# VHH binders against q9p7j3: the designs that were tried, part 79

Target 1, 174 residues: q9p7j3
Amino acid sequence: MILPLFPETQVHVFVYENVSNCAAIHEQLISQNPIYDYAFLDAATILYKKQVYSAIIRALEDRRDEQMKTKTIHSEVILSLSPKTEISSAFRQFSMTKKSKNIVVVKIDSKLTEEEEFERLDKLVEGNRVEFSDEELQKLIDFKVLKKNYKLDPSTLENPLASILSSIALRGYS
Key: E = the ipSAE of ESMFold2; O = the ipSAE of OpenDDE; V2 = 0.75 times the mean of E and O plus 0.25 times the DockQ between their complexes.

## First folded at step 7 (VHH)

Design p44 (framework vhh_5c3l_4; at its last look DockQ between E and O 0.59; V2 from the best seeds 0.00; counts 0 for: pae O 10.1 > 2)
Fold by OpenDDE, look of step 8:
Structure p44 (fold): chain B 174 residues (1-174), chain A 120 residues (1-120)
Amino acid sequence: as target 1 above (174 residues)
Amino acid sequence: QVQLQESGGGLVQPGGSLRLSCAASGFTFDDYAMSWVRQAPGKGLEVVSDISWTGGRTTYADSVKGRFTISRDNAKNTLYLQMNSLKPEDTAVYYCATHSKYGFPDRDLRGPGTQVTVSS
């Protein structure tokens, strides 16, 4: 996938449900295995495709402007999902954990086709791939977690997408 | 094996100062963002401060802004927290936590913690 504003950057997003080896993936990430150079998100925290895209775009913009707050573009994607400026808060809120069962995986700067990337990633993730769509994400979301992460209230729940996107875009400006 | 060891805690009077240290080993320290977190009696874990892998970015909880300063020495694999103008509400066990350069934190990896008690 190519984003219009970043034609030189190829991005892939994958969704897995019923992942059995998140703990093992966790260990690889902790050891900084370069084979696992992805952003691993907890699907329970993701409601919309546009939420993910917004975070990716924010991260890419930060990189373009040499304003990244984290070391890698993938970590910046995770940070960009959060309305908070604290790195630990962002990671805690949105990153995959050892106990996660459903995950969203983002690859930035891929040199492979989507199918080729999937073949590689499928060797790392033991789960069922599902479509990256709002419909599928809606099945995996934990609304309690979502509400907490973005401080959604009855007024903002009328249009949660707008609230989420605003939170992402305006992080650091509140 | 990733290891963290906090130190520098103690008993101080209100308005006093402490400097906490966190010695890190078993991983490439400068590839990780680091955090100080604390847990007061009967309360949950609270993020106190974050620092990026290079030290170029720092963040603080509102409750400690202007009083606490987070820093790191990557050559010594050490994280610091300078705490000034301490208040009784700062009383807690303080822990350091890691965040992978790939965006995967391991806040469960922390040392035994160091007790900070602020009391007159």
Scores: ipSAE 0.007, ipTM 0.216, lowest interface PAE 10.1, mean pLDDT 90
Fold by ESMFold2, look of step 8:
Structure p44 (fold): chain B 174 residues (1-174), chain A 120 residues (1-120)
Amino acid sequence: as target 1 above (174 residues)
Amino acid sequence: QVQLQESGGGLVQPGGSLRLSCAASGFTFDDYAMSWVRQAPGKGLEVVSDISWTGGRTTYADSVKGRFTISRDNAKNTLYLQMNSLKPEDTAVYYCATHSKYGFPDRDLRGPGTQVTVSS
């Protein structure tokens, strides 16, 4: 996909369920293997497509403005999901872990079509690809984790999107 | 082998100053964002400050703004925290923490900590 504000930047987002090799992927990321240069998110923390796109846009804005806190655009996406500015909290709360079962995978600056990128990614992830849609994401979310990450109260859980997007947009400006 | 080692803690009177250092080895230090985290007795962990991989961006907890300054020297693989106008509530173990280049927690990516005690 091409974002209107960043027309030269191709982005792909994939969702996998029942992933059996998150520990192996994690080891490759620690080893800084460039084949694994994606943002690997725990799907238990993602309820909406807009949540992911808002974080991508925020990361790209920070790159454009030379304000990135992290070295890679993919780690900046992870940071941008957090309502807080603290890097450690963002990674702990949103990154895939060795224990994750379902993941959302983001590729920014892709030079490949979605189908080509999927073919490469599918060699790395042992799991079942599902559609990147609000319908599929809501099957994978952990609402207790979502509530904790964004400090949602019961009334906010009825319409959490606005609160979540506000948290992403206002990070570092309040 | 990734290693972080804090130093520079000690006993300081209120209003005094202290400079913490964190020596890093076993990884490419300038690829990583860094933070200082503290734990007061009986309290949870509080992120005090963080700094981007280049040193160009810093943030601070409200409780330390204007008093503490984070910095890094990538040529020496060292992170610093200058602490001025110290208060008794700054008493804590201070930990240096690194963040994975790709945003994933590593097992215990922080050092053993250094004790700072502010008392009369």
Scores: ipSAE 0.123, ipTM 0.574, lowest interface PAE 5.9, mean pLDDT 86
Fold by ESMFold2-Fast, scan of step 7:
Structure p44 (fold): chain B 174 residues (1-174), chain A 120 residues (1-120)
Amino acid sequence: as target 1 above (174 residues)
Amino acid sequence: QVQLQESGGGLVQPGGSLRLSCAASGFTFDDYAMSWVRQAPGKGLEVVSDISWTGGRTTYADSVKGRFTISRDNAKNTLYLQMNSLKPEDTAVYYCATHSKYGFPDRDLRGPGTQVTVSS
């Protein structure tokens, strides 16, 4: 994908449903295996493509401005999904767990095409790839998780997009 | 291989100050964001403050904002917490912690801790 504000940055986003090896992936991420240098998100936390894009843009802006809080761009994407800048809370809220069933995977600065990254990821992830689309994401979301992560009230649950994007943009600047 | 060693705790009267240090070894210190975490008697862990790998960005818990300052010296592989205007409620074991490069809370490594007691 091409981001208007960062046209030279290669960005790939993949969605997998019915993943059977999340525990194995989790172990590789805990061991910090560099082959797994991606942002592995729990799909239960992602409702819109724009939510992911907003977090990516925010992370890229922080990298450009030498303001990244975390060392890798992928962990910065995970942090950037959170309305707060507290690292531990953000990782607990959005990262894949060993019990996750559906995941969203982000790769930034790849020298590979989308097809080549898919072939690499397909060897790491045992699940069904689906289109990165609002329609597919809406099948995988957990609205209770979303409500808690973004502190949504009943009035915003019918159309939460603007509230989610505002929460990402505000990102705990006090 | 990763080793974190806190120091600087002790007994202090309300309103006093302490400076905690955390000496890091066995890893590339300036590749990691760091935190101070505390555990009061009979309570769970509370994140007090965190700091970016460069030291340029910090976050504080509401309970300590304006009183505590986190900082780091990457040349010395050391993390600091300056604690001012201490309250009895600040009594806790204080730990320094690293954060996962790949975004996982289960990769947070802590030191053995240093006891801070605020009492008259």
Scores: ipSAE 0.675, ipTM 0.838, lowest interface PAE 1.2, mean pLDDT 88
ESMFold2 (binder alone), look of step 8: mean pLDDT 81; pTM 0.827

Design p45 (framework vhh_5c3l_4)
Fold by ESMFold2-Fast, scan of step 7:
Structure p45 (fold): chain B 174 residues (1-174), chain A 120 residues (1-120)
Amino acid sequence: as target 1 above (174 residues)
Amino acid sequence: QVQLQESGGGLVQPGGSLRLSCAASGFTFDDYAMSWVRQAPGKGLEVVSDISWSSGRTTYADSVKGRFTISRDNAKNTLYLQMNSLKPEDTAVYYCATHSKYGFPDRDLRGPGTQVTVSS
């Protein structure tokens, strides 16, 4: 994917359902194995494609402006999903856990094609790849998790898109 | 192997000040954002403050804003927390913590803690 504001930046987003090896992936992320340099998100936290893209754009803006809070662009994407700028809470809220079953994986600045990244990730992730689409994401979301992460009122839960995007754009400035 | 060691805790009267230090070793300190977290008796863990790898960005819990200042010295591999205008509610064990650079908070990446007691 090519982002209009960052046309030189390669972005790939993958969705896996029914992942059986999240505990093994989690261990590799904790040990900081460079093969796993991706943003591994719990799909229970992602409702829209625009939610992921907004976080990516914010992370790329922070990198451009030399104000990344974290050292890797992928951890900055995870941070950027959170309405708070506090790192520990953001990672706890959005990152894959050893108990996760469905995941969203983001790769930025890949030197590989999308097909080559698929081949790499299929070796790391034991699950079924599905299309990155609002329809597929809506099958995997946990609305209790979404409500908690974005502090949504009952009145906003029926159409939360604008509230979520505003939270990502403002990140503690509201 | 990540090693973190806090120091500087103690007993202080309300309104007093303390400066906590955290010595880090076993990893490239300036590649990691750092946090101070605390646990009061009978309570859960609360994140107090965090700081970017470069010191350019910080956040603070609402409970400590305006009273606490986080800072770091990357040349000395040391994280600091300046605590002013201390309140009895600040009584807790204080831990420094770091996070996986790929986005995981891990309790194993915190130090053993230092006790802060604010009492008259």
Scores: ipSAE 0.580, ipTM 0.796, lowest interface PAE 1.7, mean pLDDT 87

Design p46 (framework vhh_5c3l_4)
Fold by ESMFold2-Fast, scan of step 7:
Order: sequence, then C-alpha cells, then structure tokens
Structure p46 (fold): chain B 174 residues (1-174), chain A 120 residues (1-120)
Amino acid sequence: as target 1 above (174 residues)
Amino acid sequence: QVQLQESGGGLVQPGGSLRLSCAASGFTFDDYAMSWVRQAPGKGLEVVSDISWSGDRTTYADSVKGRFTISRDNAKNTLYLQMNSLKPEDTAVYYCATHSKYGFPDRDLRGPGTQVTVSS
C-alpha cells in the first residue's frame, strides 16, 4: 500500500482467522525472536482498514519526527491505535494474547513482497488467512472491546469510524 | 539476566517529597520503554507513569499528574520517579517495569519494589 506522506514505505497487513497457536507466538514475542518482528494485533479490536492505516501513519510520523515512544516501528503501531499514549494500556488493549483466536498482523519496511511475507507468516501462524477488508474485519470485531478501548457512547457505536480516527489522530497531543 | 532494583521509599508526611530509583542490569537498558507501577493495600496494580526508550516522551496517570515526574539516565541504566506533594492515597509498594520492544502486554516486574508510606 502507498501512504501519501510515506510513499517509499512498504506496508503489508494480513488477517488470520481461527489461529490455534497464539500461545506459541506469544512465547516467541516474549523471547524477542527477531523472526516475529511484526505488530500482532487482536482482530477483536479492529473494525476498519482505515483504523489500521491511521495507526500506521501515526507511527511513521513519530518515527520521522524522532518521537517514537517504543523501540520498534511495530510496537509503535500498536501504541498508536490507543487513544492514550500509555504503553501498558495500549498493549493490553490491542496486542494479541495467548487467548486470541483471530489476529491482524502488520509488517512495515519489509524487504519482501506481500506474497513472500504471506509465505513466511503462514509458517508462523496456524490459522486461515482472509482478505484485509472491512467486510472480513466486521466478522471478527468484538463491539464490547471496541467500545471500551475507544470509550464510545452508545450513539457513536452505530457509526464509530470518525470517533476512532479522531482518537488515533489526537493521541499524544490531547 | 534482567534485573531491576527499586530504592528510595520510606515514611513521609502529607505534602512531602520522595525520589525513587530503579537500577537496571543484564540487558540493553535504552532498548526499552519503562514504567513505574504501584500497588496500594487492598488494590490492584496501577500504572503511575511511563517513559520512552530515549526519555523524550512521558505519560502520567490522572492521579499523579502535576505532582510526579518520571525520568531516566541511559548512561547509568537508571529510572527515576520524583514524587512531590505526596498524599495518603499515594501509599503503596512502587515497582519499575520494562516494556518489551515487540509490544506484548505483559509487564516484567523483577524487583521486590520499594514501600512508600504517606502518613501524619
């Protein structure tokens, strides 16, 4: 994908359903295995493609401005999804856990094509790959989780896109 | 192996100040964002403040904003918490914690913590 402010940055986003090995992936993340340097998100927290893109853009802006709070661009993407700049809350709210069943995986600055990254990830993730689309994401979202993470009022929950994007854009300066 | 050792707690009167330190060893300190977390008697863990790997960005819980300042010295592998205008509700065991550079939610609490008691 081509981002207007970052046209030279390679971005790949993958969605997996029915992942059976989240505990094993989590262990690799704890051991800091560099093969797992991706943003592993719980799909229960992601409703729109634009939500993910906004977090990526925010993380890339922080990197450009030498204002990254975390050490890797991928952990900065996870932080950037949160309406707060607090790292513990962001990771707790959006990162995959041992109990996750569906995940969204982001790779930035890959030297590989999208298909080559799929081949690598398919070896790491024991699940069914699906299209990164609003339609597929809507099947995986947990609206109770979304409401809590973005502090949505009942009226905004019916069409939350603007509120979510505003929360991501105002993170760190609110 | 990763080691974190907190110090600087004690008994202080309301309105007083304390400076906590966390000495880190066994890992590349400046690869990690850090936080101070506390546990008051009968309560769960509360994140008090966090700081970027570089020290340039910080956040604070609403309960401590304007009173506490987090900082770090990467050359000395040390994290600090300056606590001013202390209140009885700040009474807790204070822990320092690392944040993985790969973004998982678990905090790594390796020290025994340091007890802060605010009482007249």
Scores: ipSAE 0.660, ipTM 0.842, lowest interface PAE 1.4, mean pLDDT 88

Design p47 (framework vhh_5c3l_4)
Fold by ESMFold2-Fast, scan of step 7:
Structure p47 (fold): chain B 174 residues (1-174), chain A 120 residues (1-120)
Amino acid sequence: as target 1 above (174 residues)
Amino acid sequence: QVQLQESGGGLVQPGGSLRLSCAASGFTFDDYAMSWVRQAPGKGLEVVSDISWSGERTTYADSVKGRFTISRDNAKNTLYLQMNSLKPEDTAVYYCATHSKYGFPDRDLRGPGTQVTVSS
């Protein structure tokens, strides 16, 4: 994907359903294995492609402006999904856990093509690849989790896109 | 191995001040965002403040905003919490914490904590 304000930045987003090895991936993330330098998101938290893109754009803006709160661009993407500015709750709200079944994986600044990243990730993730599309994401979302993470009321929950995007863009005015 | 060691806790009167320190070793300190987290008796963990790897961005819980200041000295591998205008409800064990580079939940890398008691 090519972002208008960041045309030099390579961005790849992958979706996996029915992942059987989330506990093993989680152990690699705990040990900080550099092979796993991706943003591993729980798909239960992601409803729209635009939600992920907005977080990526915010993270890239923070990097450009030398305002990143976290050291890696991938952890900054995870932070940027949260309407709060606090790191621990953002990671707890959006990151993959050992109990996750469906995941969204973001890679920024890859030296590899999208196909090469697919080959690499397919060796790390034991699950079924699906298209990164609103249709596929809407099969994997947990609306209880979404409501909690973005503080949505019942009327907003029927069409939450604008509220979610506003929360990401205006989070702490930062 | 990541090692974090808090110090500076103690007994203070309401309205008093304390400065907490956290000595970090076993990792590249300036690569990591840091937090101060506390646990009051019979309550869950509360994140009171966090600070970016560079020291340029901070956040504070509403309960401590305007009274506490988080800072870091990357040359000394040390995190600080300056606590002013202390209240009895600030009584807690205070932990220094670092965050995984790759953004996972389920574990805070924390020190053993230092007790702060605010009482007359």
Scores: ipSAE 0.538, ipTM 0.792, lowest interface PAE 1.8, mean pLDDT 87

Design p48 (framework vhh_5c3l_4)
Fold by ESMFold2-Fast, scan of step 7:
Parts: structure tokens; C-alpha cells; sequence
Structure p48 (fold): chain B 174 residues (1-174), chain A 120 residues (1-120)
């Protein structure tokens, strides 16, 4: 996907199911190992490709405007998924945990091609790669988690896309 | 070694004010967003406020919005919480906390806390 306001920015998004080494990845994130500078998201929280891209666009806007709340673009993506820009809650709500089974991995400003990044990530993640598509994401989502994170009522849950995108875009103004 | 030390708590009357401080050492303070969290007797942790690494962006819990102000002095490695119009419901141990640089919640680092009691 081409980002109209950020055409020079390389964005790669990868989806892994049945990941067996989330605890090991989590330990590397705790130690702040630069090799793991990605946004590692729990796939239970992501329903649509547009949800991820909206958060990426918001993070890139905040970087452009020198308004990032966190120090890395990847942690800013995680923050940007949250309806509220409260760091602790955003990380708790969307980040991968030791118990995660399926993950979405975002890389921004990669010096590698998508194919080269696959080779690198396959060494870090012990799981099955699947297509980054709405169809595959819908197999991994937890609707109870989604409802809680975006405060969706039963009527909104029937078609949550617009509500989710509005929550991401209107953070701090709604 | 990350070290955080809160101070400034105490006993205050309803409607009064207190200013909390948190002295940080052992890490590059201005690389990290910071927060204030509290725990009332017999209850869980509540995030009160957070502030960006630069100090330019803040958020507040609805329970304290308009009454509390978070700020930081990066030259002094110090985080502050100005608490005005205090209510009995604000009685809690207040902790300062730093967040993971790479965006995960499992090890939020907190100080030992400072007690705030709002009572007549």
C-alpha cells in the first residue's frame, strides 16, 4: 500500500499464527535489544488492515510534526492504535505478551526489501506466516478484546470499522 | 539500574493542594515517557497521568482532569504532579513509573511510592 502523505516511507506488515516463542521475543523486548525494533502486536487486537495503516499514518504524522509521545516510531504505532493516548493502557491493550499465540509485526523505514525482512523475521519468530489480509486477520481476532479496547456497544460490533478508524483518527479530540 | 524516588506526600484537608516529586537516576531520563499511578487502600492500580519524553504531550484520567497537572524537568531528572482541589477519593499511595522504550507492559518500573491522605 502507498501512503499518499508518506510516499518515501517503506512500511512492511507481517502476520504470524501459532507462534511458539512469544516468551523469548518478549524477553528480548524487555532487554531493549535493537534487533527487535518492530511493533509486535497481539493479533487478537487487530481486525482490519485499515486499522493498522491508520495507526501507522497517525504515528508518521506525529513524527513529521515532532509530536511523538514515545521515542521509537514502532512504539508510537502501538500507542496510535489506542483510542486514548495513555501509554500504559495502550501497551497493555495492543502489545504482544508472553502468552500471545498470533502476532502482527510492523516495520517502518526498513533498509531491507519485504523479502529480506521475511528472511530476518523468520529467524526471530517461530510460527507460520500468513497473508496480511482482512480475511486472515478475522481468523485471529478476539472480539471480546476488540470490544473492550475500543469500548464498542452491541450495535457497533455488527460493523466496527468506522468506529475503530474514528477512534484512531480523533484521539485527543473526541 | 533504574531508580525512582517519590516525595511530597502527606496529610491534607479536602480542597487543599500537594505537589509530588519523583527523582530519577540510572537511565537517560529524557528518552522515556513517564507516568503517575496510584493505589487506594484495598483497590487496584489506577493510572493518573502520563507525559511524553519531551514534556509536550500529557494525558489525565477523567477522575483528576482539571485538578492535577503533570510536568517534568529533564535537566534535573525530575517528574512532578501538582494536585489541586483534593478530595477524600484521592487518598492513595502515589507511584511514579517509566515505560518500556519498545512498547510492552510487562515490566513497568515504579518507585516505592509516597502516601497521600485527604481527610479532615
Amino acid sequence: as target 1 above (174 residues)
Amino acid sequence: QVQLQESGGGLVQPGGSLRLSCAASGFTFDDYAMSWVRQAPGKGLEVVSDISWSGSRTTYADSVKGRFTISRDNAKNTLYLQMNSLKPEDTAVYYCATHSKYGFPDRDLRGPGTQVTVSS
Scores: ipSAE 0.577, ipTM 0.795, lowest interface PAE 1.6, mean pLDDT 87

Design p49 (framework vhh_5c3l_4)
Fold by ESMFold2-Fast, scan of step 7:
Structure p49 (fold): chain B 174 residues (1-174), chain A 120 residues (1-120)
Amino acid sequence: as target 1 above (174 residues)
Amino acid sequence: QVQLQESGGGLVQPGGSLRLSCAASGFTFDDYAMSWVRQAPGKGLEVVSDISWSGGRITYADSVKGRFTISRDNAKNTLYLQMNSLKPEDTAVYYCATHSKYGFPDRDLRGPGTQVTVSS
């Protein structure tokens, strides 16, 4: 996909449901295997495509301005999903865990085409790939997790998009 | 091997000041964001402050904002916490911590901690 503010940046987003090897992926991330340099998100935390794109845009803005808080662009995407700039909370709230069942995977600055990244990721992730769409994400979201992460009240849970996007856009400003 | 060693804790009166230091070794210090985390008696862990790899971006918990200052010296592989206007509620073991390079929680590594006691 082409981002208006970053037209030269390659961005690929993949969604996998019913992943059986999250514990194995988690071990690779713990060992810091560079083959796994992606943002591995728990799909229970993602409701909209715009939510993911807003975090990507924020991370890319921070990289452009030499203001990344974390050293890798992919960890900066994870941080950028959080309404706070606090690193530990962001990683606990949004990152894949060994008990995750459905995941969203983001790759930035790939030298590979989208199809080539599909082939690579399909070897790393044991699950069913589905379309990156609001419809598919809606099937995987956990609204209790979403409410906790964005501190949503019951009235905003029916239509949380604007609140989530505002939280991501304003995360660097108290 | 990652090694973190805190120092500078002690007993201080309310309103007093302390400066904590954390000496880091065994990793490329300036590639990692760092934090100060504390645990009060009978309480869970609270993140006090974190700082980017470069030192350019900093966050504070609301409980310490305006009173504490985090900083780092990448040439010396050292993290600091200047604590001013200390309150009894600040009594805790203070740990320095480093964060996962790839963005997941189980790789946050901490030192053994240093005790801060604020008592009249």
Scores: ipSAE 0.579, ipTM 0.804, lowest interface PAE 1.7, mean pLDDT 88

Design p5 (framework vhh_5c3l_4; at its last look DockQ between E and O 0.66; V2 from the best seeds 0.00; counts 0 for: pae E 3.8 > 2)
Fold by ESMFold2-Fast, scan of step 7:
Structure p5 (fold): chain B 174 residues (1-174), chain A 120 residues (1-120)
Amino acid sequence: as target 1 above (174 residues)
Amino acid sequence: QVQLQESGGGLVQPGGSLRLSCAASGFTFDDYAMSWVRQAPGKGLEVVSDISWSGGRTTYADSVKGRFTISRDNAKNTLYLQMNSLKPEDTAVYYCATHSKWGFPDRDLRGPGTQVTVSS
């Protein structure tokens, strides 16, 4: 993916379903193993491609402006999905857990091509890769989790996409 | 290795103020985001406030917003919480905590805590 404001930044996004080794991956993330330096998201929390892109753009803007709250770009992506960027709750809400079954994986600043990152990730993730598309994400989302994370009111909500994107862009101001 | 020591708790009347301090040692303090976390009697842990490594970004729980201020002095390896307009519901043990570089809460380390009691 090429971002207009960040044309030299390499971004790759991968989606895996039916992942059987989330507990093992989580152990590696907790130990901060450099091989696992990716943003590992729980797919239950992601409804749209634009949701992920908005969080990536926000994280890159914070890095550019020297306003990152966390110490890595990948942790900043996870934080940026949160409407209110409180670190512990953002990670509990959006990051992969040992109980996750479907995941979205983001890599920023890769020295590898998309195909090379895929080959590397396929060795780390025991699951089935699916297309990063709204259709595939819709199959993996948990609407109860989504509504809770973004405080969505379904009785008055006209467009969930616009509400989610506004929450990410405003980051606790809405 | 990592040591966190809170101080400044005590007994205050409703409407009063306290300033908590957390002395940090055993790690590069200015590399880590920090938080204040509290636990009221019979309740779970609540994150009160957090602050970026530089001090430039802060958040507050809705329950304390406008009344509490988090700050840090990286030269002194010290985290602060200024608590104003204290309410009985603020009665809790207050802990300072570090956040890991990758952000995972399972890596967060807390100090032993300092008791804050707000009563008449």
Scores: ipSAE 0.708, ipTM 0.871, lowest interface PAE 1.0, mean pLDDT 89
Fold by ESMFold2, look of step 8:
Structure p5 (fold): chain B 174 residues (1-174), chain A 120 residues (1-120)
Amino acid sequence: as target 1 above (174 residues)
Amino acid sequence: QVQLQESGGGLVQPGGSLRLSCAASGFTFDDYAMSWVRQAPGKGLEVVSDISWSGGRTTYADSVKGRFTISRDNAKNTLYLQMNSLKPEDTAVYYCATHSKWGFPDRDLRGPGTQVTVSS
């Protein structure tokens, strides 16, 4: 897909449920295997498509402005999900871990169609692909984790989208 | 393999200054964002400051803004923290830390730390 503000940048987002090999994927990422150059997010932390798109846009804006904190665009997406500026907190809170069961996978600067990228990714992830949709994400979210990550109060938990998006958009400017 | 070694800590009076250094080896230093983290006696870890891989972006905890300056020299694989106007509440073990360029917390490493004590 192409984001309107970044027309030259092709982005793909995939969602997998019931992933059995997150530990193996994690080892490949530690080894810096370039085949695994994606952002692997824990789906328990993602409630909305707009949450992911906002983090992607924020990372791309920081790249455009030569303001990235992290070396890769994919790690910058993970950082951009966090309302806080601390890098280690963002990675701990949002990144896939060895214990993750459901994941959201982002590829930025893809030179492949969505189907071609899926075929490549499907060789790496042992799980069931589901649609990248608010409906599917709602099935995979952990609301206790979401509340903790974005410091949501009970009054916003019914529809926390605006609070989450504001946190992403304003991170580092307060 | 990966090694981080802090130095420059010590005993200093309130209002004084210290410069901490962190020597890094065993990895490509300029691929990594870095942090200074401190732990006061009986307390948890507090992120004092972050710096981008290039050194072009920095952030600070509110408690140290205007007094501390983080910097890095990628040619020397060294991270620094200039600490001015020190207060007793700055007393802590100070650690430098790497952050994974792939975004995974299990790759984040820190050194053994250096003690800073601010006392009259």
Scores: ipSAE 0.299, ipTM 0.704, lowest interface PAE 3.8, mean pLDDT 88
Fold by OpenDDE, look of step 8:
Structure p5 (fold): chain B 174 residues (1-174), chain A 120 residues (1-120)
Amino acid sequence: as target 1 above (174 residues)
Amino acid sequence: QVQLQESGGGLVQPGGSLRLSCAASGFTFDDYAMSWVRQAPGKGLEVVSDISWSGGRTTYADSVKGRFTISRDNAKNTLYLQMNSLKPEDTAVYYCATHSKWGFPDRDLRGPGTQVTVSS
């Protein structure tokens, strides 16, 4: 996938359900294994495709402007999902944990086709790939977690996407 | 072995200032974003401030904005926290913490801490 504002950057997003080895993946991420150079998100925290794209775009903009807070673009994507500026908070809110069962995986700067990247990633993730769609994401979401992460209330729940996108876009401006 | 060692804490009166330092060793310091966290008596850990790997971006808790300044010297593998206009509610053990190169916080990686006490 190519983003219009970043035509030289190829992005791939994958969704896995019933992942059995999140703990093992988490250990590899902590150990900074280069073959795990992805953004691993907890699917329980993701409701919309546009939420993920918004975070990716924000991260890419930060990179373009040399304003990345974290060292890697993938960690910046995770940070960008959060309305909070603290790195630890963002990762606690959105990053895959050892206990995660469903995950969204983002690859930035891929040199491979989507299928090739999937084949590579499929060796790392022990789960079932599902379509990256709002329909599938809605099956995996934990609304309690979502509401907490974005401080959604009855008024903002009328249009949660708008609230989420605003939170991502305006992070650090409040 | 990764090591963090905080220093610079002490007893100060309200309105006073302290400068905390954190000496880092055993890892590539400039690959990591760094944080100051604190724990007051009877309270949990609170993130006080974050700084990017390059030092170009900083973040502060609302409670310390305008009073505290986080900085780093990557050449010296040192993290700093300048604390001005200190208040009694700032009393806590202050810890230096690192985030992994991938951004993941290492919950177990912090120094022994340095005690900051603000009292008249």
Scores: ipSAE 0.447, ipTM 0.752, lowest interface PAE 1.1, mean pLDDT 92
ESMFold2 (binder alone), look of step 8: mean pLDDT 81; pTM 0.827

Design p50 (framework vhh_5c3l_4)
Fold by ESMFold2-Fast, scan of step 7:
Structure p50 (fold): chain B 174 residues (1-174), chain A 120 residues (1-120)
Amino acid sequence: as target 1 above (174 residues)
Amino acid sequence: QVQLQESGGGLVQPGGSLRLSCAASGFTFDDYAMSWVRQAPGKGLEVVSDISWSGGRTEYADSVKGRFTISRDNAKNTLYLQMNSLKPEDTAVYYCATHSKYGFPDRDLRGPGTQVTVSS
């Protein structure tokens, strides 16, 4: 995928359902194994492709402007999904856990093609690949989790896209 | 292995100031965002402030905003919390914590803590 504001930045987004080894992946992330340098998101938190792209764009803007809060672009993507800049809450809200069943995986600055990244990820993730599309994401979302993470009221929950994107794009920081 | 050691706590009167320090070892300090968290008697943990790996970005809980300042010295592997205009409600054990550079939920990598008591 090519982003208009960052055309030289290679971005791959993968979706896996029915993942059986989230606990093993989590242990690798705890040990900070560089092979696992991806943003591993819980699919229960992601409703739209635009939600993921907005977080990626914000993280890339922060990297360009030398204001990344976290040390890797992938952890910055996870932080950028949160309506606040508080790191601990963002990771608890959006990151994959040992109990996750469906995940969204983001890779930025890969030197590999999309197919080569699929081959690499298939060795790390025990699950079924599905298309990164709004239709597939809609099957995996947990609306109670989404509502809590973005503090959506009942009227906003009917059409949450604009509220979610505003939360990602317009958060202030110092 | 990660080692964190807090210092600088003590007894102070309301309106007073304290500066807490956290000495870090056993990891590459400047690869990690850091936070200060506190626990008042009989209450849960509250994140009071966090700071980016470089020190360029900070965040504060509403309860301490404008009164506390977080900073770090990467050359000394040390995290600081300057606490001004202290209130009795700030009485707690204060812990230094580190955040994963790969973005999983924090594993409560904290030091043993330093006691801050605000009382007359």
Scores: ipSAE 0.614, ipTM 0.817, lowest interface PAE 1.5, mean pLDDT 88

